# Designs tried in a protein design chat: VHH binders against RNA 2',3'-cyclic phosphodiesterase. Part 2

Target 1, 188 residues: RNA 2',3'-cyclic phosphodiesterase, of Aquifex aeolicus (o66967)
Amino acid sequence: MKVVRAFVGFFTSKSINEVAERIKKEVDLKIMGKWVEPQNVHMTLQFLGDITEAQAIEVIKNLQEISKKNIPFRIKYKGLGVFPDVKRPRVLWIGVSEGANKLTNLAKEVARLNAKKGIIPKNSKNFVPHVTICRIKSYDRKTLNELLRKYRTVEFGEDEVNKIALISSTLTSVGPIYTVVEEFYLGG

## First folded at step 4 (VHH)

Design s14 (from p07 with L100I E102D; framework vhh_7pa5_2)
Fold by ESMFold2-Fast, scan of step 4:
Structure s14 (fold): chain B 188 residues (1-188), chain A 122 residues (1-122)
Amino acid sequence: as target 1 above (188 residues)
Amino acid sequence: QVQLVESGGGMVQPGGSLRLSCAASGFPFSSYEMSWVRRAPGKGPEWVSTISGSGDYTSYADSVKGRFTISRDNAKNTLYLQMNSLKPEDTALYYCAKDIGDYSYGTEFDYWGQGTQVTVSS
């Protein structure tokens, strides 16, 4: 059966798309991995993994319903963190301060409606709003600790969350290629 | 249909060596970052090592750095972990883990196999 690798989310604005490249230069090989290219910077509300065409159609219907029930809201990007934790850092990310609760509620609504249609990802986890900037392969512990401390309260920019999309991901040897399958404006 | 099958574990004395293998099937192996994760009795999973899809980048937990080497053979869809200078603290069930290979998802590995047991004792 034909499947598509997909997630629900949105692409971020120019305000933070270059942060990954700036921090990569700052750490100068002391943190290495897959640094997110500016065109690929995004917020994920729900990762779906491999879904069928029939499941994609159901997700699209759910996103249309959600978009009509939610209005645009502001978010502020603030701080750096790592997943799962500082002892075993795998992903370096930018956090959300203002608007984090609204993002969490939106993500929960997406997951709830998809679950009603039997669309439940294998790796479902508690939602934490974040923008990934690096998938870490190697790191100098002192450099990472100093980076996290330095940027703990730094504001990187802001966005208006005004749409949600089903986005497909095609994995290549040099990174993912993202394609918007369908998107909906909040309040529309 | 995605499958990861670990092998190569066993009992070895402190200071000994073992080579673990993971046979992968059902997905484009070279497009995915692969990891080794271990779980000692009564403890949670501990990440051990990661290798990029191309093999260009590797990383290691501080506890194994300098002793373990991760590698892959993309032609054979096989992941390896060469374990040297083994210590009793390395005793654990070792899992081959597929990373989702995507920035759109967080931090957890897909744990697919039953693992292979490594016991370091006299």
Scores: ipSAE 0.059, ipTM 0.423, lowest interface PAE 4.7, mean pLDDT 85

Design s15 (from p07 with E102D Y103W; framework vhh_7pa5_2)
Fold by ESMFold2-Fast, scan of step 4:
Structure s15 (fold): chain B 188 residues (1-188), chain A 122 residues (1-122)
Amino acid sequence: as target 1 above (188 residues)
Amino acid sequence: QVQLVESGGGMVQPGGSLRLSCAASGFPFSSYEMSWVRRAPGKGPEWVSTISGSGDYTSYADSVKGRFTISRDNAKNTLYLQMNSLKPEDTALYYCAKDLGDWSYGTEFDYWGQGTQVTVSS
């Protein structure tokens, strides 16, 4: 049986895509890990894991339906945070201020329709709009705390959310290779 | 290549205890944070607990804090969840996860096992 590792989401604009590289340079090896390359910066609305070809077809149908019922909207990227928390930081991310509620509603709609087809919504309960910039392996606590304070209220950029996609992920030794399986424009 | 196999579930009465195990293979276990995630009937996945690679740091969902204890044995590539004072609300399929699925950590590293069923009923 052929399976694809997939998620529903979209790629961010060029203006925000270089934030990971800038912050990596700023922390000067005091936060180490896998920093997200500019071409791989994205927003995940629902992580699906390994799905079958039949499930992928159902997801595509659901995304087409959702795209017809939702219109483009603006979001602003603001602040830095960590998952799960500052005591045990594993993921460094950029938050969303304006438009966060609309993103959350979009993610809930995706999860609801996929669940109706037996496709289990992994992040339906605790969806937090975010853009990952580093998967942390080691860190200097003082540097991380200072970084989070410095950028707490900083705006990094903005996007028009105008499409949603089913994206496949292939893991390689040099990082993930993301391929758009199918995408739909909102309002289309 | 990455494999996570849960075991130790079963049926217990309220107030009872169970110990879940997760056998991990195909990755450098001690270098990765591990989590337990559960799915109750008719609901989406809920994060339960996380433990750091070294085992020095742990966290728990408020619903299980003080009742559940997460631990790991890096020499055996095994993750554990000791569940005490079980409630009917703890009835769920319990999954071992390399990364937290319900928070959308790095999507490419979110690996879940097959799950082990825990049923708490009188």
Scores: ipSAE 0.014, ipTM 0.179, lowest interface PAE 7.7, mean pLDDT 82

Design s17 (from p07 with S31D T50E; framework vhh_7pa5_2)
Fold by ESMFold2-Fast, scan of step 4:
Structure s17 (fold): chain B 188 residues (1-188), chain A 122 residues (1-122)
Amino acid sequence: as target 1 above (188 residues)
Amino acid sequence: QVQLVESGGGMVQPGGSLRLSCAASGFPFSDYEMSWVRRAPGKGPEWVSEISGSGDYTSYADSVKGRFTISRDNAKNTLYLQMNSLKPEDTALYYCAKDLGEYSYGTEFDYWGQGTQVTVSS
């Protein structure tokens, strides 16, 4: 059975793509882990896991329908946070201020239409708009707390969300290789 | 196909010890962070511990720190959880979980095994 590891989402703008590298340099080994490379910075609307070719075709049809019913909208990237929380930080992320509700609605629409066709991820979670910049392996508590405080209300950039894509992921020892399977422009 | 098979659970009295194992296959084990996650009766899943691909970095939930030790044997593609000083509140189904990589939120995982039951009764 031919399967692909996939997610629905979009790649972020150049203004935000270098944030991970800049913050990595700023913390100077005091926060270590898998820092997201500029070309891999993205927003995930729904992680699908391993899907078949037949499921991919259904997702593509759903994304095309969604793209016709939604128009482009603006989002602003603001603040740093961690998942699950500061007591046991595993993921360092950039938040969304303006446009977070529109992203959440878009993600819910994607999940609803995919579920209607029986495409339901095994380990699904409620959508939280974020851009991952580091999967943390070790950290200095003081440095992390100071970093989060320093950037709590800092704006990192903005994007117009003007397309959505089905993106495949090939995992390698040096990180994921992403391939756009199909993308659709909002309002198109 | 990713497969995770947990074992080593059982019934034990408070203060006792158990060692859980997770046999992994279908992916390059040493390249992935691995976690233990548990689900107590009537509660949602709780992350317990994680270990880096190399085994050099570990992290624990506050509720188990100092009592549990996570380790791995990359030559055997096996993850371990040594549980000491067990308490009734540690009663749960314990899952071995492969991290989603950059797609996971702190508590979401790509693959969970079927789990192994740990019951601590007074």
Scores: ipSAE 0.017, ipTM 0.320, lowest interface PAE 5.8, mean pLDDT 84

Design s18 (from p07 with E33D T50Y; framework vhh_7pa5_2)
Fold by ESMFold2-Fast, scan of step 4:
Structure s18 (fold): chain B 188 residues (1-188), chain A 122 residues (1-122)
Amino acid sequence: as target 1 above (188 residues)
Amino acid sequence: QVQLVESGGGMVQPGGSLRLSCAASGFPFSSYDMSWVRRAPGKGPEWVSYISGSGDYTSYADSVKGRFTISRDNAKNTLYLQMNSLKPEDTALYYCAKDLGEYSYGTEFDYWGQGTQVTVSS
């Protein structure tokens, strides 16, 4: 059966899309990796992995129902962090301050409805609202620690979460190509 | 479908060496970062080592750094873990894991194999 690699989420506004490039320049090769290009900056609410066409149809129905039950809300992008932790930093991300609880509730609704249809990702991680800016390949520890301290409470911008989408990912030699399969505006 | 088949485990005395292999199929191997993860009896999974799709970047858990070496042969779709100076604490079922790539929080993986048992005892 034909499968697509997919996630539920949304693309961020221009307010934060250039943050990755600014920070990349600031660290001047002291943190190296795959820095996220402006057009690829996004928030993931649930990573689905490889799903079938039938599963994609069910996810789309679930997102349509969720969009009717949720209204648009504001979020503020604040702080830098790393996953999984500072001892093993592999993902550099921008956090969410205001609106984090609403994002978490939205992500839980997505996961609950998908699970009700038997669509359960194998990795089942607790949701943490974040926007990835770099997948780290090498780093200078002092530079990373100073960067995280410097930006701990810095606000990078804000967004209105007004839609949710099923997005497919096609991996290429130059990075992922994201395609919106279907999207729904919050509030109907 | 993604398939990961681990091999190379066994019983060895402290200070010994083993080389684990993972045969991968069903996905474009060189486009995915890979990891080794282990589970000791009665414990949760512990990430051991990581290698980028190209093989140019590797990283290791502090518990194995300097003793283990991860490598890959993209022409053969095979991942390796060379384990030197083995300790009783390394006793575990070792899994080959396909990284989520762009969707990873740095610890989660979308597929794990069946594992290969490593036992270090005198």
Scores: ipSAE 0.037, ipTM 0.425, lowest interface PAE 5.7, mean pLDDT 86

Design s19 (from p07 with E33A T50W; framework vhh_7pa5_2)
Fold by ESMFold2-Fast, scan of step 4:
Order: structure tokens, then sequence, then C-alpha cells
Structure s19 (fold): chain B 188 residues (1-188), chain A 122 residues (1-122)
């Protein structure tokens, strides 16, 4: 069976693509793991998992419909957080302040239209707008807590959300390779 | 070939208990964190609980803390969820989920089972 591992989202601008590298240098091996490379920094609106070619076609149709009904909007990247929590941190991420509600509404619209076509991921928690910068393997607890406190209200940059894409992920020994399957500019 | 097979669901009255099991195969079980995720009618998927590969560390959603206990038997490749003090709002299809490893938690899993239905009603 041929399936594509996919998500709906967009790649972030150069304004935040280097944040992972800067923070990695700042923590100087006290937080270790897979730090996201600049070309791979992205926002996920809906993770789809493994989907068939027929499902991919339906997602593409839904994204085209959504793109005609939504206009571009601004977001600001602010703060650091971890998933699931600071007791067992696995993912270090950058949050969204301005525009978070518009991102959440966009993500809900994507999920709603995909669900109408029977495309329902089994693995989602409630949508939280975030950009992953490190998948944590080991950490010094004091360093992580100080990092989260220091950056709680720091702004990292901004983007205009002007397109949405279906993106495929191919896992390799050195990490994921992302390919844009199809993208649509917002403007309706 | 990864396989996850849930069992132990059923119907129970409020205040009752159920123990869910998930039999895993096709991957080095003890090397991966595992989660329980549920989907109630008319609601989105809700992450319920997480356990590290070693079993030494666990996490729970606020809605189930103090009532549910996640555990694993790495010798038997089996994940468990002990559910006590069940409430009508716990009614859902419960899925065993294999974490992707270092790439995600709660939002990106490699594999799920078919789920087991838990219905809490009087």
Amino acid sequence: as target 1 above (188 residues)
Amino acid sequence: QVQLVESGGGMVQPGGSLRLSCAASGFPFSSYAMSWVRRAPGKGPEWVSWISGSGDYTSYADSVKGRFTISRDNAKNTLYLQMNSLKPEDTALYYCAKDLGEYSYGTEFDYWGQGTQVTVSS
C-alpha cells in the first residue's frame, strides 16, 4: 500500500528559522536532542499521519476551498514552551502571541473540512500554535527552567500567514525531509 | 510490521473501574514511549496519559489525574491503563498510540490500534 506521511501547514520566514541554532549555542550542550535545521522550521495546522493518494487529493481540494475563504493575516512569535510539560519535556517550541486566535480558527477549518471527507487523525490534542525548535533527548533541569523563564515574553519575529500547504515528510537517518505537495495562497 | 491491539473496554456504571490493555508487536517496545488517547462522540481526540519506554516516568491529563494509572510490562510488550472512579465523561473510544520517538509527543504518533470502546452509563 502506498501512503504519504503528511501534514497541513506552512514554512516559517527567515526571521525565526535560525532561533533553534541560536538557542542551541546558548544552552551549550545542557539541552541535547534533534535541533530543527533552518530549512525545516514550520507551523503545523493539522498532522495527518499516513494518508492514501485519494485522501491527499481530498485534502488538496479542501485547502483550495479554504484559501479562497480566508485572507492573509499577521502573527508574532513569542515565548518558549515545552510539550507535554516541564517535568518530562520532549519538545521545545516557540509560541504565538498576536494572531494565535486566527491560526486556531484556520486550523479548526482545516480539521472540519478534512473530517467531512472522513480524514480524521486519531492522535491530536487540542490545537496549540507552536513552532518546534528541539526534540529533546537529554537536558539539565535548571538550564531548561531558566531558559523558559528568560524567554517567556521574548518576541522572536513575525510572519504574514499568506499560504497553506499539504507537506509530505520522508523520514531519513539524519531526520525528516519535507516536500511541498501543493500550496495555496490565501485571498478570498 | 507494527501492530497495536487494544482490549478491556466495555460498559460500566459511574464510579466503576476498567483495565485496558494494549498488546504491541513489530518494534522494540521498551525503546518507545507510549500513550493512551481517547475520542468521545462529538469531541476531538484527547491525550489521556503517557509513559516512558522504561516505565519510570508517567504523565496524565488533568481530567484523569488521580483516577487513572498507566503502566507497562516490557517483558510482555503490553501497555495498560487502570481506570478508577469512572465518570460519564470518560465515555470514549480509547486508543493505544506509539510515540514517534524524539520527533513528537501527543501530536505525532507512528501508529495506533483500532481502539476499545469504554461506555460509562447508568
Scores: ipSAE 0.000, ipTM 0.123, lowest interface PAE 14.2, mean pLDDT 83

Design s21 (from p07 with S31W; framework vhh_7pa5_2)
Fold by ESMFold2-Fast, scan of step 4:
Structure s21 (fold): chain B 188 residues (1-188), chain A 122 residues (1-122)
Amino acid sequence: as target 1 above (188 residues)
Amino acid sequence: QVQLVESGGGMVQPGGSLRLSCAASGFPFSWYEMSWVRRAPGKGPEWVSTISGSGDYTSYADSVKGRFTISRDNAKNTLYLQMNSLKPEDTALYYCAKDLGEYSYGTEFDYWGQGTQVTVSS
């Protein structure tokens, strides 16, 4: 059976797409891992995992419904954090300050409608608005702590959230290849 | 289909050593980070160690750093965990886990096997 690895989200604007490259250069090999390339910087509203073509069609219908009921809104990117925590940092991310509640409500609406169609991801958890910039493989602890402190309250940019998409992910030896399956403009 | 089969556990005294293995199949092994996670009776899963697809980068929980070594053989689709200077606190069922990839918050895995039991007691 044909399945696609997918998520619901959107690609970020040029205002923050270069942040990963800038921070990678700043830490000068003291934090190493897979740094997200500018074209791959995105916000995930719901990771779906492997879904069938029939499930993809249902998700698309749900996103179309959601897009008609929601209008565009602004968000501000602020601060750096790590998942799961600073003792075992594996994911370095940019946070959202202004607009975080609207993103959370949008993500909950996506999850609610998908769940009504029996589309419930195995790895579901409480939504935290974030943009991943590095999957950490090795790090200098002092450098990481100083980086998090330095950028705790720094604003990196802003976006207008004006569309949502079903995006497929094909993992390759050189990284993921993301393809927009279908996208819808908010307020459309 | 994805399969992960752990082996190499057993009973040892404090200060002893064990080497765990995980035979992987059903996915392009070298493209994925692999992890070891453990679960003591009555507790939730605790992440132990991760290795990159290439094997060039590794990370460890503070509780095992300096004592455990993660490695992989991509030609054999096998993941390893060398455990030295074992402590009673290391007693747990050990699972190898295929990382969720770019959507993981660092502890989410889309597959792991049945586990292999490690018991450290005097």
Scores: ipSAE 0.016, ipTM 0.384, lowest interface PAE 6.3, mean pLDDT 85

Design s22 (from p07 with S31D Y32W; framework vhh_7pa5_2)
Fold by ESMFold2-Fast, scan of step 4:
Structure s22 (fold): chain B 188 residues (1-188), chain A 122 residues (1-122)
Amino acid sequence: as target 1 above (188 residues)
Amino acid sequence: QVQLVESGGGMVQPGGSLRLSCAASGFPFSDWEMSWVRRAPGKGPEWVSTISGSGDYTSYADSVKGRFTISRDNAKNTLYLQMNSLKPEDTALYYCAKDLGEYSYGTEFDYWGQGTQVTVSS
């Protein structure tokens, strides 16, 4: 069977696409890793992993249904955080303040409908709205703690969530290449 | 089909050393981050270490930092974990794992194979 590595989500607007590059320059090599390129900045509602063509078709049907039942809404990007925690930081991310509950409800609906079709990602966690800016490989602990404290209440920008997509990921030596398989406008 | 086969475990006294290996197949090994994850009896999985596809970047759990070294041989599609100064608390089944990338909350991985048992006791 042909499989594709996929996730459900959307690409962010230019308001936050450059944040990763700005913070990368600010920390000046004291936090190193895979910094997300502007064209790859996105919000993930559900990571699916490797799915078959048949599963992709079912996800597309579910996203179409969801898009008809949800209307566009605003979100505000605020704060920096790390996963899983500050003792073992692996992912540096931008949080969501206003609109986080609507994003969480949207993500839960996606996961619920996909689960009804037997599409359940292995080792999935509960949804936390976030935009990844760096996959951390090495870090200076003082610099990271100061960065998180400095940006705890800083607003980075805002978006209107007006569409959801099934996006495929092809890993290359220079990073992932994302391709929109199908997207649906909310309220359509 | 992705396959990961762990080996090199065994029984060792506290303070001893072991070298774990993971033979990978079915994917472009050098393009993927690889991790070691362990599970002690009756406990959940604990992330141990990660290495970038190139091998240039590594990270470690605080519990093993300074004692364990992760490495890879991309020509042989093999991942390694050199374990020094072993403690009874290191007793666990060790799995190599292909990372889920940025979609992981830092600890979610694809687990493959049966793992390799490490027992540290006097």
Scores: ipSAE 0.015, ipTM 0.317, lowest interface PAE 6.9, mean pLDDT 85

Design s24 (from p07 with E33Y T50D; framework vhh_7pa5_2)
Fold by ESMFold2-Fast, scan of step 4:
Structure s24 (fold): chain B 188 residues (1-188), chain A 122 residues (1-122)
Amino acid sequence: as target 1 above (188 residues)
Amino acid sequence: QVQLVESGGGMVQPGGSLRLSCAASGFPFSSYYMSWVRRAPGKGPEWVSDISGSGDYTSYADSVKGRFTISRDNAKNTLYLQMNSLKPEDTALYYCAKDLGEYSYGTEFDYWGQGTQVTVSS
């Protein structure tokens, strides 16, 4: 059975695509890892893992239905955090302040409709709106703590969430290659 | 092809010890954080411990700190969990897990093994 590694989400605008590069330069090798390239910066609404072509078709139908029932909205990118926590930081991310509730509702609607079709990811987690900027391999604790404090309330930019997509991911030694399988504009 | 095979589970009395092992293959083991995750009857998955690729950094859930020790042997592509002072609350199916990579938050994993059952009862 042929499968594709996929997620539901959207690519962010130029306003925050360069943040990872700026912060990487600021920390000057004191936080090392896989820093997200500008073209790969995105918001994930639901990670699906490996799905079949039949499941992909059902997801596409669900996204089309969702796009007709939801209108575009604004979000503001604010704050810096880590997953799972500062004691064992694995992922450095940018948070969402304004519009976080609307993003959470959109993500819940995606998960609900996919679940109705039996598409329930094995590695499901409660939705937290975030944009990943680095997957951390090593770090200086003082530098990380200072970085998180410095950027706790800093606004990085804003976006209009005006479309949602099913995106496939091909993992390579130099990072992921993302392909839009299909996308839909909200309100249309 | 990624493969993780857990072993070492069993039945022990409270206060006892067990050592779990996970044999890994199909990926550059020393380049990945590895975790132990458990699922107790009727509960969702709980992250237990993780260890960096080099072995220099380890973390533990508050429920197991001071009792469990995670370690790895990169030459043998093997992950270990030494469990001491076991409690009935430690009863669960224990999974070896590889980081999800681009989608991981340290609580979600790219690959889970089949698991090994640990039962603590008097």
Scores: ipSAE 0.013, ipTM 0.293, lowest interface PAE 7.7, mean pLDDT 84

Design s25 (from p07 with E33W T50D; framework vhh_7pa5_2)
Fold by ESMFold2-Fast, scan of step 4:
Structure s25 (fold): chain B 188 residues (1-188), chain A 122 residues (1-122)
Amino acid sequence: as target 1 above (188 residues)
Amino acid sequence: QVQLVESGGGMVQPGGSLRLSCAASGFPFSSYWMSWVRRAPGKGPEWVSDISGSGDYTSYADSVKGRFTISRDNAKNTLYLQMNSLKPEDTALYYCAKDLGEYSYGTEFDYWGQGTQVTVSS
């Protein structure tokens, strides 16, 4: 059976799309890894993994239903963090301050409706709203700690969450290629 | 298509050693972080160790640091965990786990193997 690697989410506005490039230049090789290209900066509401075409159709129906029940809202991008923690930093990310609760509610609604159709990702974790800017391969501990402190309360911009999409991901040796399969505007 | 097959578990006395292996197939092994995750009886999964695709970066849970060593042989598509100075609390089913890729935060895996049992008892 043909499967597609997919997630539910949206691409971010120009207010933060270049943050990864700016921070990459600032750390000057002291943090190395896969830095997210501006066109690939996004928010993930639910990672689905490999799904069948039949499952993709059900997700699309669910997203259309969700879009009719939810209206656009604002979010503010603030702070830098790492997953899972500073002792073994794998992912450098931008957090969400204002609007985080609305994003969490939207993500929960997506997961709930997909689960009703038997579409349940292998990992069901508590949703933490974030935008990935680097997948870390090597780092200087002092530089990373200083970076996190410097940007702890810095606002990077804001966005209007006005649409949700099913996005496919094709992993290549130089990074992922994302394609919007279908998208829906909040409020119908 | 992705296959992960663990081996090397068994029964060992406290202070003993075991080397776990994970044979990987169906994906570009050297491009992915790999992890060892364990599940003790009656407990949830605990991340043990991870290694970058190149093998240049490794991390360990505090409970195993200094005793366990993770490594990989990209030519053989094989992941290893050398376990020394084993303790009764290391008793668990050990899983080889493939990193989720662009969605991994060190705790998200898109594939786990069937596991290999490690029992440390007197």
Scores: ipSAE 0.014, ipTM 0.398, lowest interface PAE 6.5, mean pLDDT 86

Design s28 (from p07 with S31D G53W; framework vhh_7pa5_2)
Fold by ESMFold2-Fast, scan of step 4:
Structure s28 (fold): chain B 188 residues (1-188), chain A 122 residues (1-122)
Amino acid sequence: as target 1 above (188 residues)
Amino acid sequence: QVQLVESGGGMVQPGGSLRLSCAASGFPFSDYEMSWVRRAPGKGPEWVSTISWSGDYTSYADSVKGRFTISRDNAKNTLYLQMNSLKPEDTALYYCAKDLGEYSYGTEFDYWGQGTQVTVSS
């Protein structure tokens, strides 16, 4: 059977996409890796991995139900962090301060409804609201530590979470190509 | 069209050794952290080992530490797992796994192959 690599989430506004690009320029050559292109900056609510066409249909139905029961809300982007930790930094990300609880509740609702249909991602982690800006290949330790300290409490911008989508990903040598499979506006 | 093709499994007695290989294609192999994951009959997946893009950093599950060695050859787009001092508890289907990219928290995995069966029995 044919499968699609997919996640549930939404694309961020142009303002935060520009912030990601500016951070890349600020640390130019001191932190290297796969920097997320402005058009690809997004929030993941649940990574699904490879799903079948039948599973995709069930996810779409769940997202439509969720969209009817949730209204748009604001979030504030604040701080920088790394996964899994500073000893072995692999992913550089922007955090969420205000609205983090609403995002977490939305992500939990997505996971709960998908689980009811047997759609449970392998090796899933507890949800942490974040926007990835770089998958780190090499880094200058001092620069990374200074960057994380400098931006620990800095606010990067705001977004209104007004839609949720099932998005497919095709990996290429120059980065992922994302395709919106289906999207729904919150409150309608 | 990410493809990971595992090979090198087989049947061995306790204390034996096997070397698993994984041929990768369809993505820039040298840009991704690679892992080995196993699944014993009737059980969920268990992470075994991870290697960094350069091969400079490796990590292992406590159950295999000191017995298994993960390595890679970026010129050949190939991942390896040298398994020594095998135990009956190591019996499982072994999967080569690619980091999820932008969708992972740096330690999560996916696997694209059919896996290679390792059976340790006397």
Scores: ipSAE 0.014, ipTM 0.284, lowest interface PAE 7.3, mean pLDDT 83

Design s29 (from p07 with G53E D56Y; framework vhh_7pa5_2)
Fold by ESMFold2-Fast, scan of step 4:
Structure s29 (fold): chain B 188 residues (1-188), chain A 122 residues (1-122)
Amino acid sequence: as target 1 above (188 residues)
Amino acid sequence: QVQLVESGGGMVQPGGSLRLSCAASGFPFSSYEMSWVRRAPGKGPEWVSTISESGYYTSYADSVKGRFTISRDNAKNTLYLQMNSLKPEDTALYYCAKDLGEYSYGTEFDYWGQGTQVTVSS
């Protein structure tokens, strides 16, 4: 049967969309991989993976319910980190300081309602609010460690979280192509 | 206990073909994206290809697109890589890798297998 590859989240504002390009330039080929283009910078609240069209309809209903019960809030982008860890870094990301607890609560509400409709979380790890800037293929260990240390407490910008969306992803050799399936304004 | 066991590597001449297999156990295979990653001598790991949970979506590195085909058999918990038109530059250890799930669109991995050696040389 037909499926879509999807996640729940939102696209970030102009304030941080160019951070990936600035850091890519700074590391000067010593960290290589798929650097996220400005138009693709986003926050994921729940990665759904492959879902059916029927499941997508249920997610849309859940997001509409969530949007009516939650009001807009502000977040601050701060610090750099890696997944899964510094010994085998595969994802370089920007963290969230102010507003992280509100993002975590929103993500938990999304996962709870989706689970009620049989859309089960892909893994059981604790939610960590983050914005991916590079999917790492190769790196100089000294450069990566110095980068993480340098930016540990640096603020990159801020955003108002005022909507949530179901977003589909088409994987290509040069990175994902994202399409908003449906979005809802918080407080609406 | 997650286990990934690669096989099917070997020595071939340029232009040849090989089919790699990865037998997976210890996790719900059909619920995870799977990838092939390679490491050439003296180099870092290079992502080769990813396949979604259902097999509906695939992605390839530009260096292998049109030559390699990734596939999976969820009933047998097995991942495959069909490698055609092999070049000396494809010489590497090839690893089967389990995706990180919610942190990844196919390039971030929880577990890697032991690898299978592919050598392309006359």
Scores: ipSAE 0.013, ipTM 0.339, lowest interface PAE 7.5, mean pLDDT 84

